# Designs tried in a protein design chat: VHH binders against q9y6x5. Part 310

Target 1, 379 residues: q9y6x5
Amino acid sequence: LPPKLLLVSFDGFRADYLKNYEFPHLQNFIKEGVLVEHVKNVFITKTFPNHYSIVTGLYEESHGIVANSMYDAVTKKHFSDSNDKDPFWWNEAVPIWVTNQLQENRSSAAAMWPGTDVPIHDTISSYFMNYNSSVSFEERLNNITMWLNNSNPPVTFATLYWEEPDASGHKYGPEDKENMSRVLKKIDDLIGDLVQRLKMLGLWENLNVIITSDHGMTQCSQDRLINLDSCIDHSYYTLIDLSPVAAILPKINRTEVYNKLKNCSPHMNVYLKEDIPNRFYYQHNDRIQPIILVADEGWTIVLNESSQKLGDHGYDNSLPSMHPFLAAHGPAFHKGYKHSTINIVDIYPMMCHILGLKPHPNNGTFGHTKCLLVDQWCI

## First folded at step 13 (VHH)

Design Y57 (framework vhh_surovatamig_d1)
Fold by ESMFold2-Fast, scan of step 13:
Parts: structure tokens; sequence; C-alpha cells
Structure Y57 (fold): chain B 379 residues (1-379), chain A 125 residues (1-125)
């Protein structure tokens, strides 16, 4: 009876992969649904920040997950991808699964989406899986579909996260057509499995499904390294995050650290916090450090060492290489509609509309996604 | 106290074999993906191989694929690296390393949560 939504993320799925590789299962999904060719993500273009932006509709400075590695100068707490379960880090926003559980008598389910294993504002996803990278896509899908069919109050919002093609994108780089073809074919097969499972269980015709990603991937090289040690000694600062956006906490005068860094490399921009470009919406949060270094696309910041990353992300969010796509199918969506671009923060108010939830104040614009929806005028 | 203690290193001739072991304590071993990372003389850290929590999924740097095999025993809290057809360029200090999350790349050796003290492997005639 109530509308249902499954939100699926394939980490690091660069939008232009759709143009350069064949996805028969994804193309069948799109044929009877909608495709947004580019999703402009938030800065920095990293996993944790963008996954939280999708489910809150907020820029990173507003939701508080400003990087995969963070330091809060007020409380002296450290955050990392291995130390992420303290609710303190997540409590600056209300993700959609919390709103879904609190505004309506409904349940949420999660297979490893970032934040879903954390009690946020004293509310944890009704059903969730503790993070474990060994758990197969099939097991994640089996749990999600079981919860969608066998829950009271009904599960109306479900999330499913998969680590590829991000891991392989880092290892091989997006220009390795042989290895990326193999990886992307496996992902297309998983999409086929997803659709088949939903059809077999009688869910397909009445479930809204969104397939998206948090960011893209760009090619890196041993010939494009920025050695931070050549410009500044370790004794002058604490490093909070390294590459491609370095977060610098000065141990001496901030201006002295800035002056040592500002001309370090022609392939890196150095910003005092107050000088970070307004278009990034990356300034108004205590977890953003006093000095931020932003490498140019394809350049890696290192500490007198090499890097094995042949692909990376985190770069300027205006770069098409950093953009994912969004595809969707279900009773809420038009069939065979193509849209050029939306902002990643626009996904949240669209999902709230589909589920009949009142969105919390957010940075998204519902008008940007209304053309995707059958109950809206595309005018 | 978290400890990762490597053993099994030594001097071996080109074409030879060695088996490295890592004994883990002070954390829930089965919750962590485990890796071997190495540092050759005068070079930086290099990721070599990863095995996920259950032992089902493995990955290798291309230069060792087909020659090295990573394995784990969760009951014994131990990680292994079987190294076959060793080459002079495999000479390095080998570190056992642990990583809880997969959302940041395994291929960056400084991204690991825990790392041992290392065991030296010298491949020389």
Amino acid sequence: as target 1 above (379 residues)
Amino acid sequence: EVQLVESGGGLVQPGGSLRLSCAASGFTFSDYAMSWVRQAPGKGLEWVATIKQSGSDTDYVDSVKGRFTISRDNAKKSLYLQMNSLRAEDTAVYYCAAKYRYWEAFYEPKSYDYRGQGTLVTVSS
C-alpha cells in the first residue's frame, strides 16, 4: 500500500562508462525507466561525504561528513572509515531513513550504506547489516528483499551499497579498458540479478528502484605526483587528510604554513579556509581544517613516496570525470525519459516526495527532478 | 594492545620459495580485511596482496599474481603469504596490515589501521 523505494549505490561508477562500455541489463532497466546522464556531486568527491549528501540533501559543510578522514577542532575527536560509529559525526543532519521511521509508522532497511549502522538522533535503521566487505551482493540483496516482503511496520525505504567499480577503478585506473570491461560486465550482471530477484518475488512492478553512485574516477600516474615534503617539514603541521584534497592543521602560525605551501606545485591550489571557493560549499564547519590543498585532476599528493593508485577521486566536483549517473524505474518514474544533469543534493527531496515524507531543510531543488516523475508537470 | 607479528623472512635464492606468517592479537581479527605490504630498499611502501574478512576474496599486485598466495585462519588469528618463484625485485621488508573498512582504497599502504614491525625477505644469489 504505501510507496516503496530501494536506493542502490555502485561506488565510483563514472557517468561516461555508460557511453564506452555495454550494459545490456542496465539498458533494459533504463528503457522502461529514466536516466540522468550526469549527477553533479558535492565537494569533496569522496565516498562518505557524497553517500551522506544523497540521503540528507545537504552540502558537506551542512551535514558534517566533510571527508573520509576528519578532525573536529572543538571536541578534539578523530574520524576515519575504521572509526566511524560515533553518532557525534553523523548528528549534524537527519538522513532519510530516520525521517521515514519517525514521520510515518514505517520501517527502513539497509545493506551497508554509510551511516546506516549508526544510531543517528537516537534512531538506527530498523533492519541493517554491520559492515563486512566479504558479504556478497547476493546476500545483501537477499536480506533487503526479505525485509521488503516480511516487515511490520512495512519497510518503505531500503538501501543497498556495493564497493565496485571503485576498488578496481583505484587499482587499474579508468583508462584500462581490458580490466574495466571485465569489472563493469560483472556489475551489469549484478543489476540483471537484482531485477530478476525483484520480478521473482513480485516486487518489480510496485517498487521504485534508483541505481546511482557517489562519484566517478580519473586516471592517475607516477608521473603526476606532488611531494608535500619538498615544501614543508612534518614538524610544522598535523596532516588530517592527504590526497587529492589535503587537510592541514598548523602547529605554528597559519600564515607561515600557508606561505610555505602556496607556491609548492603548479598542479595544486592552496586555500586558507575563508578563501575556499564559494561554489564548493565547503567552508562553514569546524571539521574543515584551516588550510586545504586541492590537487588538479589526475595529480596525487604524496609524502616523499610513490602511489599505487592508478585511479582516484576527491577532485573538483565541476569535473565530468567525478560525476556519477542516476537511473530509476518504478511506478513514480516516467518510461524512456532522458535528463542531462541534476545535483546530487536534489536526490533527497525527490525521494521524500516519492515516499510522502516532509523533507528537512535541504540544499536540493525539487524542480530539478520533477520531469522524472509521472505525478508532476515537466514545465 | 594491538599487535601484528610477522615471521618467516630470510635469505633465499632466485626461483625459491618462502612462507610468511603474521600472528594477530588485541583486536577482533575476523572483522578486518588483511593485507601484505612491502618496502624495498630505498623505495616507499607497496601494497602486495589483500584478503577479505571471510577469506573468500583475494587481490594481488600484478607483479606477484600467480606467484604469491595470501590466506588466513580466523580461528588461529593468523595471516599467511606463500611466495613462490621469488625474484631479486621481491627483496623487501614485508608488513602485515589490517583494514576495517573497504570504502577507501586498499592499494594505498598508509590507509591501513594497523601494521606490524615487518620481516625481511632477501632474494639474492
Scores: ipSAE 0.664, ipTM 0.861, lowest interface PAE 2.1, mean pLDDT 92

Design Y58 (framework vhh_surovatamig_d1)
Fold by ESMFold2-Fast, scan of step 13:
Structure Y58 (fold): chain B 379 residues (1-379), chain A 125 residues (1-125)
Amino acid sequence: as target 1 above (379 residues)
Amino acid sequence: EVQLVESGGGLVQPGGSLRLSCAASGFTFSDYAMSWVRQAPGKGLEWVATIKQSGSRTDYVDSVKGRFTISRDNAKKSLYLQMNSLRAEDTAVYYCAAKYRYWEAFYEPKSYDYRGQGTLVTVSS
């Protein structure tokens, strides 16, 4: 029987939450599986970019989803609600569900993972749900498990996405123990429901399950605002993305805009595109704007207003607060093994190995995940 | 063409009630999470309330929780805000706003995909 994999994402699940809150269901999952304590995500540490990096193994400059809001300088297209299903934005990479369907004559199933409701290279996930945040976790899980059991050709790769704890992390901030405890308890209960459902359907013993996230969360404050209007007049630039990484498209000479911004706040770094630090791997794409502003952790860039966000992400990917975790269980994985850190781009070649797929060229290193797998020598 | 048109604002006494309406056109209304955002005189934009695509899930800023109720009618492509027990600090221009996919951005009033022209609410004796 071909190997099967279910990839689950809880958006904005900061790795440190595992140390500060109780997760009895997740603990039971990990006890018989593996835990990677920190996953170093890609820059910028945002939802769309990191979810696409997980399934392509590529840095954002290579897969083309460089932010949640984008402008392409060559085609002059804007990424918005009206064109987020335009294949143009997603076609710079081949996600794993496309490879799964085309390489092995197998089916893929998706409950709302970013990109799965878009035809990419003329291939859409065999089974999918159009994105709708009102659809319950239970309905998403019911559809995924139905498709895993009742499909021909067989579903061998399935994805499930959930919006929490990200939405609550933004509203309350990660330091609000009372509200975050309530939210995280509900997530742990959903993990319990997931495991119970898989056991009830006879899927648990032969299914590989990965539970991960795209990024973490850091505390923000009304006392940590950078007012961009105090730096530069709106007439000098077009704003493509705002906070905590501002993407600036100059309407005048680029050097003049840079000079107005570069010393405006001690709490942001201002980069010309070619000066963006190499360690970010955030330079070689037409959708990366000529000037990028990067706020310091916990600082919010605003346009002459207050911000109601008490938590945010998008910051430097070296920050532990931006890191998610990865937990996994199944026949491919060791039991009771803990690993310190992997790169988020390493998940893709590991998943290809588990599914027996030939990975497309990618930025991940299979060697980094070998110690998680029963059929590999740990080097 | 996309339009969001607010109505129902006006002058009301403290403790009074108003019902705001927003008529949407030019997009598939049922695919969007809808919000009310406001701007008080001399202040920045403030998120007030959000309702998800189906209308089953709502969220509010703490200062209006229990006083305001957001609702929608997808068949009529309309969004509503029932405002009760109004206070002087509720005085603001109220905007209807739409966000596709609604993953994280509803706390960023300037990041919405569409926003209306606003309707003024004045709470004064």
Scores: ipSAE 0.125, ipTM 0.612, lowest interface PAE 5.8, mean pLDDT 90

Design Y59 (framework vhh_surovatamig_d1)
Fold by ESMFold2-Fast, scan of step 13:
Structure Y59 (fold): chain B 379 residues (1-379), chain A 125 residues (1-125)
Amino acid sequence: as target 1 above (379 residues)
Amino acid sequence: EVQLVESGGGLVQPGGSLRLSCAASGFTFSDYAMSWVRQAPGKGLEWVATIKQDGSETDYVDSVKGRFTISRDNAKKSLYLQMNSLRAEDTAVYYCAAKYRYWEAFYEPKSYDYRGQGTLVTVSS
């Protein structure tokens, strides 16, 4: 039977939650598998960009999903939730489900992972669910497990996406112990349901399962707001994305807009596109705007408005608060092994190795994940 | 063409009740999570309540919990906000808003795909 892999994402699961809350089901999963304590994600630390980096092994400037809201200067197209199914936005990379379907006589299955309801390079996931936030975790799990057991060609790569703890992290903030403990207990119970379902269906011992996330969460406050309207008039620019990384498209001379913004707040860095730090790998794409504003951790950029967010992400990817974790179990993985850190782009070449696929050129380094795998020497 | 048309606003005394309605057209209403957002005089936009596509889950800002109820009728393509025990601080223009994917967007009124023109609610003696 060909190797099988299920990739599960709990959106906004900050790595540090594992140290501050009890996860009996997740801890049992880790005890018989592997844990990577920190995954260094890509900049910007947002949902769509990082989910696409996991499945392509590419930095955002290379895969083209550079934010949750985008403008392409060459085609003059705008990316929003009303047109996120336009293949144009996703075609700068080849995600693993496309590679899985094209290199072998194999199928892919998807429960709402970003991009899986879009035909990318004329290939859509063999089985998929259109995005709908009302669909329960149980229904997503039922569909994925049905497809893993009953498909021809066999489903060898499957994805499962869940919106929590991100939504609650925004609402309550990660420092709200009472509310976050309830949310995280529910997630741990869902992990227990996942493992139990796979065991009942006879899949558990032969399926590789990765549980990970796209980013973390940091505490925000009404005391930490940056009001753009205090420094620049709306007539001078078009706002493509707001917070905590603002994407500014000038309507006048770029230097004039930059000069109006550069001293707006001591808690915000203002970059001309060519001056964006090289370590972000966030420069070489037409969808990255001429001026980028980067707020300091916990600061929210607003337009003469209050913010109701008590938690947010999108900040500098060097911040531990922005890092998710990775846990994995299955025949490809060691049992009881802990690893400190990998880069989020390293997940893609590791998954290609497990599935026996030739990876497309990518920014990941297979050597970083070798110690997790039973068929590799950690030397 | 996408339209969201709010109605039901008006003047009401403290402790009174009011029901807001929003009629949607030009998009597949049942595919969108729906919200009410408001703007009080001299203040910014504030998220008030959200309801999922099928009505299975609702969420509210703390200041209105137990007083306001959001509901929807997908067959009629309509969104409602039942407002009870109204307070002077509830005075605002109320906007109907639609979001296909709501990720973090609940808490950013400008991140909604569509928003109506608003209906004014004044709570005063």
Scores: ipSAE 0.447, ipTM 0.766, lowest interface PAE 3.9, mean pLDDT 92

Design Y6 (framework vhh_surovatamig_d1)
Fold by ESMFold2-Fast, scan of step 13:
Structure Y6 (fold): chain B 379 residues (1-379), chain A 125 residues (1-125)
Amino acid sequence: as target 1 above (379 residues)
Amino acid sequence: EVQLVESGGGLVQPGGSLRLSCAASGFTFSDYAMSWVRQAPGKGLEWVATIKQSGSETDYVDSVKGRFTISRDNAKKSLYLQMNSLRAEDTAVYYCAAKYRYWEAFYEPRSYDYRGQGTLVTVSS
């Protein structure tokens, strides 16, 4: 049978949780597989952008999902939670499930991964679940494993997305040891159930499984707020996205808006679009607004109000608190190998190699992941 | 057009109970997670409670846990908030709010797709 790959994401799984909490099931998975201790994600360090970067190998400026809230000034369309199914937003890239289905006539399956319930370049995953946060991990797993065993053409690429520990990270903050311990133990138990289910169904020995995440989490506080209303009046701009990266669309002269913002807070950097640091790879897309504000780690931008979030993400991608990890097991991967770091865009060309697919042009470097793979030279 | 219409607000004594209702129209109610958000006089918006699409999972702000119960009836396209053991600090305008996806934190009242006009709850001796 052709090579098969299951890609699993636990949203907001900060890399250093692995060192600060006990994960017996995940550690057993890693012992017989590989661990990448840090994955350097793309800027901005948000859910939709990074999930799409994993499956396209592209920076946000290249794949077009540049934030969880976006505005296109030419078409006057707004991207949000209720308007995310318009293919317009997703068509600037070709995700791996589309490539998988169009090359060699294979099937793809999806349980809730961002973009999988949208027809992209007139192609939708062969089997998919519409987004519904009420659907249990077990039900998502049951559907994915059923499709992996009972499909023609065979399902060779499958995705599974879970909203935790991100939701609890936002509510409690990553420093709340009592609550985070409880949440992370539940996630480890779900990993145990995943492995057990795959073994019971005879899939475990021949299936490549990647467990990863899109970003980390940092502690926020009511003592670390940036009140944007103290800087500038609402009549001067349209707010496209707020925190911790604010996207500002000026209603008046851009320079005047910039001058009102640039010295407002010592805990926020203000950039004209052309001055955004090159290392962010966050400049060359019409959905990136004329002025971008970037809060320092742990600072929240607000509009004359408090914030109930005790944890957040979206910050500078050089921050270790924003980094997830990657663990993998299967016939393509070495056993007991640890690697220090890769870029999140490197995952896509590695997955294409495992599946025997020709990757679309991308920003990843296959060489960065070669040491993880049994069929590659690592000397 | 989308409408969320709250009802059931009023004056109640400390320790009393009140049930809020929200009637939804103009969208597929069962596809949305639903929340109650409140604004006390002179303060900002505060998230109170969320219920997922099927009604099987709920979440609450710590100050109302054990006192408030959120529920929904997808057939009637209605959201409810049962408020028990009410305190003076629960005095606020209560808004019904809808969110299709909440991959980002639903604790941000500004992140909701739709919000109603509100119903006033006053807890006073």
Scores: ipSAE 0.639, ipTM 0.851, lowest interface PAE 2.1, mean pLDDT 92

Design Y60 (framework vhh_surovatamig_d1)
Fold by ESMFold2-Fast, scan of step 13:
Structure Y60 (fold): chain B 379 residues (1-379), chain A 125 residues (1-125)
Amino acid sequence: as target 1 above (379 residues)
Amino acid sequence: EVQLVESGGGLVQPGGSLRLSCAASGFTFSSYAMSWVRQAPGKGLEWVATIKQSGSETDYVDSVKGRFTISRDNAKKSLYLQMNSLRAEDTAVYYCAAKYRYWEAFYEPKSYDYRGQGTLVTVSS
């Protein structure tokens, strides 16, 4: 009789899309469940960091996945998506699937959620798919539902990751109504397929399902470029990450590099590591570089060239354009309830509560999500 | 030792065709999405086409749609670009590039894990 949870992420699903486009399948899901209109994600508002924050309840400085491209100054290791299977990068936190497997002798299943194909603290998801963008949503869903029905010990926590609408958001930009309408309709159809599959298999009434995302998307333009080469010669630094948050590792004196950058563009902020605003919770980790550059919304940092991105994310997490939403349905959730805002780190302790797991220390606040749950008082 | 070695470039007249090849070694080719990226004289890098790991899904920059076809052979660890109806604007050094995960859009040429040394395509009368 253990409770079961399926966590689904549609990468780059900006909360504001719900107001500007029609989602008949998602609307039916929400009608009998809950909607959180905005989820305030963690800084930086990138895929790997926010996906790991959802499953750990930690800020990036605490879980160690501080960007999609990283350098660790102590060990001299480089992180990229071609070597992200090194447990070193993921071992600063304990994700929920590890906790699920270790506390109550339960199984976890994963269809490509970031980190699930890596042994973290010597524990890998019981069932998982290696990352492969060619694998259809249908095949991912088929594997997840098979594992939910046919596992011993039982799969009680499952994850499913889908790359859209992020890829199309980058290609077309979120203001391209024609292309984005087509893309978002396809996602709504996938949500319909998910619900239909779960109903057909007899899972729907007893499974808790969360549909969420890691970040939003904002419009970029060839008219909003910051040419870093006009600020500083590349011989003075090593570039660890570029846009819209540049991570700068100085090859010369840090103060000299900072002075060359600090007044170069009115459309980016330049921070020494110790001066990064406290509200970002982005300072206390060896993988955060000595200088970071934070571009203003819609501005792209480039190296003496144009950008083909018409949409991007990674910007200040206070920006509504960077926020995803959260929708949920199942025996743990109220029906027809709407909530305005939660923090993305609040999802982890809520999921631990639903699964009956003791959460590891985290930055989330259970009180922020209790109004979503049938077994809780909302005051 | 990771290597991507392009071939098949050359001089061709407008309206002509060329087939580019890329031989990969030193990594698990079938686990990577593959792209062609080009750099025209005096311009920056431009993403041209991508093909996912299985070869089932392809994407193209609008200016080459219907003219170029990207394909791959995972058994031979090779990537191809069939270029038809070539235009003067297609003149560039063409690079084969590899990307393991979808963490950055394919449309950003500097986000690739590996890139070859390039092959020059000149479209001139």
Scores: ipSAE 0.630, ipTM 0.847, lowest interface PAE 2.3, mean pLDDT 92

Design Y61 (framework vhh_surovatamig_d1)
Fold by ESMFold2-Fast, scan of step 13:
Structure Y61 (fold): chain B 379 residues (1-379), chain A 125 residues (1-125)
Amino acid sequence: as target 1 above (379 residues)
Amino acid sequence: EVQLVESGGGLVQPGGSLRLSCAASGFTFSNYAMSWVRQAPGKGLEWVATIKQSGSETDYVDSVKGRFTISRDNAKKSLYLQMNSLRAEDTAVYYCAAKYRYWEAFYEPKSYDYRGQGTLVTVSS
C-alpha cells in the first residue's frame, strides 16, 4: 500500500505558545512522534506565501506568491486573497499535490489549503473544498477522512487548513494570555478530535500526520504606527500592499519616491528592489515592486488612519516571534524525538521522500529533516 | 456590477435604538463574510462587527458587545445591524463591507473587497 500523509496547518501558531500554554492533546501527539521547536519561515511572513512555500519547497521570489496582495507589471494583473483563482499566479511552481497526482497516479484531497482550488499546470486537487470560513473544523475533518478511506485512485496526500489562532492573534495580540489561553485550548481540543477520528476510522497506525503553521504573531499597538501620508502624497505612487511590508509602485521618478520615504520613520526600512537584503531571498520576481518598505517588529504602516490590530505578522523572518513549529506522527517518524530548527522550505523534500515522489528543484535541504525519519541514519 | 446599499441611519437620542440594513447585489453574497465598519467625525475607520458566511458566527468590538447585534439573510442578500442603548460615541457613518477571506485582514480599513457608501447615525440630544 502506498504511504499516506495528512498535512495540517493552524494559521498563525507561534512556536513559543508551546512553552507558555498547556497542550495535553498536542503533547500526547508529540510524545509518540517528533517535534521541531522552531521552523524558520520565508520572507514575507504572510499566510499565502508561506503556505505555498511549505508545499513547493521554494522561496517566495521563486514560487511567485510573494504577498497576499500582488501586482504584475508585465501583464498588469492584480492578485488578492479574494480573487486568487487565476492559475497565472500559481504556475511558477509545482505544489506537492500536483506532483503526487502526476508521478504516482494517486489522488490528493484538500480542505481549504491555499491553491488547492486552482488548476495549477492544468491539475487541480482530486478532491477539494472551496474556501468558506464558516465551515467547521469537524466538517473539514469529516471530508478529509472520508476521502482518505473512500477514493480511487487512493488519496495519498491530504491537506487541512484552519484559520485559528491567526484571527484571534490579530484581534487580541499574542500577549493577551487570558484570551489566547481560551483560543489555544480550543485548538488543542481540535487536535484531540483529529487523533480520535483517525483512530476510530482505522487510519491512525498507517497515516503520517504533520501539524505545522505558516508563521507566528507579534504584539502591535496604537502607539506604534507609521503614517505614510506624512511623508508622501498619494499622487506619486500606487500602493500594492500596505503592512507590515508595503509594496510601492512609483508613478513618477523612483529615486524621488525613495528619497521621500527613506527618512519617513526610524521604525521602517526602505529598500529599492535591488537593495533588498540577500538573506530575505525576496528580489528576483516581477511581482516584487520597485520599492519595498519593511516595518520593525510590532510597528504598523497606515494611511492617516488608526489600526485595531493588536497582533500582526509579515515581519523579518529572523524574528523568533514569526516562527511556527512542526509536530509529526506516523510510521515514517521517530517516537519521542525533539529537533531544534528547520527551514520551512525543508518540509517539501521531506514530504516527497515520505510519499516516494521525486521533488522538483527546490530550496530545501533533505539533510535538515533526516533525524526525524526512521528510514534515515541520524548521527 | 457590485453594489452594497446601506439604509436606516438617522438622528436618535442617547439610549435609543436604530436598525441598519444593507442590500447586496452583483456578487454571491453567501460566499462572503460581512462586516459593519464606522467612521466617526474626524476619525479613521473602525471595525464594529462581523458575521461569517452561514450567519452562525459573529464577532464584535468590545465597546458595542451586548448593545449591537449583527445578522444576515442570505436568501434576501441582506445584512443588518440592530443598535440598542446608543451612546454619543456611536455617532458615525456606518458602512456595510464584504470580505471573502475576512479573518486574515479584518482590521485593515482598505482590505475589504467591497464597501458601500455609508449611512449616517447621529446620537445626540
Scores: ipSAE 0.638, ipTM 0.850, lowest interface PAE 2.2, mean pLDDT 92

Design Y62 (framework vhh_surovatamig_d1)
Fold by ESMFold2-Fast, scan of step 13:
Structure Y62 (fold): chain B 379 residues (1-379), chain A 125 residues (1-125)
Amino acid sequence: as target 1 above (379 residues)
Amino acid sequence: EVQLVESGGGLVQPGGSLRLSCAASGFTFSDYGMSWVRQAPGKGLEWVATIKQSGSETDYVDSVKGRFTISRDNAKKSLYLQMNSLRAEDTAVYYCAAKYRYWEAFYEPKSYDYRGQGTLVTVSS
C-alpha cells in the first residue's frame, strides 16, 4: 500500500504561541512525533503565497502567487481573494496534489487548501471542497477522513485548511492574552478531535500527519499608521496591494512616483523592483509591481483613514513574529524529536520523499528535513 | 448587475432601536459573507458586524457587542442589522457589504467586493 500523508494548516499560527499557551493535545501529538520550532516562510508573509510555497517548494517569484492581490502587467489581469479561480494565476508551478495524481495511480483530497478548487495544468484535486468559510472544521475533517478511507484509486495525499487563529489574530492582536487564550484552546481541542477521529477510523497508525501554518502575526496599533495619501496623489499611481506591503503601479514616470514615496515615512522602505533585497527572492515575476513599499513590523499602510486590524502579517520574513511551526506524526517521522528551524520551501521535497514522488525543480533542500525522518541519517 | 439596497435608517433618540435591511440582487447571495460597515461624519469607514454565508457565525466590533445583532435570510436575499440601546456615537451612514472569498480579515472595509449606497442613522434628541 502506498504511504499516506495528511497536511493540516491552521492559518496564522505564530510559532511562539507554543511557548506562551498550553496545548495538551498538540503536546501529546508532538511527544510521539516531531516538532520544528520555527519555519522560515517566504516573502511576502501572506496566506496565498505561503500556502502555495508549502505545496510547490518554490519562492513566490517562481510560483507566481506573489500576493493576495495581484496585477499581471503582460495580460492585464487582476487577482484577488474574491476572484482567485482563474487557472492562469496558479499555472506557473505544479503543486504536490497534481504531481501525486499524475505520477502514480493515486488520488488527492482537499478541504479548502488554497488552490485545490482550481484546475492547475488541467488537473484538479480528485476530491475537493469549494472554498466556503462557513463550513465547520468537523465537516472538513469528516470529508477528508471519508476520502482517505473509502477511495479507489487510494487517496495518498490530503490537505485540510482552517482559518483560525488568523482571523482572531487580526481582530484582537496576538498580545490580547484573554481572547487569544480562548481561540488557541479551541484550536488545541480541534487537534484532539482530529487525532481521535483518525484513531476511531483505524487511520492513525499508518497515516503521516503534518500540522503547520503559513505565517505568524504581529501586534498593530492606531499609533503606528503610514498615511500614503499624505505623500502622493491617487492620480499618479494604481494601487495593486496596500498593507503591509504596498504594490504600486505608476501612471506617470516611475522615478517621479518613487521620489514622492521614498521619504514618505521613516517606518517604510520604498523599493524600485530591481532594488528589492535579494534575500526576499521577490523580484523575477511580471506580477511584482515596479515599486514595492514594505512597512516595518507592526506598522499599517492606510489611505487617509484608521485601521481596525490589531494584528497583521505580510512583513519581512526574517522576523520571528512572522514564523509558523511544524509538527508531524506518523510512520515516516521520528518520535520525540525537536528541530530548531527549516525553510517553508523545504516542506515540499520532504513530502515528495514520504510519498515516493519525484519532486519538480524547487527551492527546498531535502537535507534540512532529513533529521525528522526515520529512513534518513541526521549527519 | 450587482445591487445592494439599504433601508431602515432614520432619526432615533439615545437608547432607542432601529432595524436596518439590505436587499441584494445580481449575485448568488448565499455564497457571500455579509457585513455592515459605517461611516460617521468626517471619519473613515468602520467595520461593524459580519455574518458568514450560512448565517452560522457572527462577529461584531466591541463597541456594539451585545447591542447590535446581524442576521440574514438567504431565501429572501436579505441582510439585517438590529440596533438596540443606540448611542450618539452610532450616528453614521450604514453600508451593506459583500465579500465572496476572504483569506484576509473582514475588518478592512475597502476589501469588500460590493457595497451599497448606504442608509443614514442619526442618534440625537
Scores: ipSAE 0.585, ipTM 0.829, lowest interface PAE 2.6, mean pLDDT 92

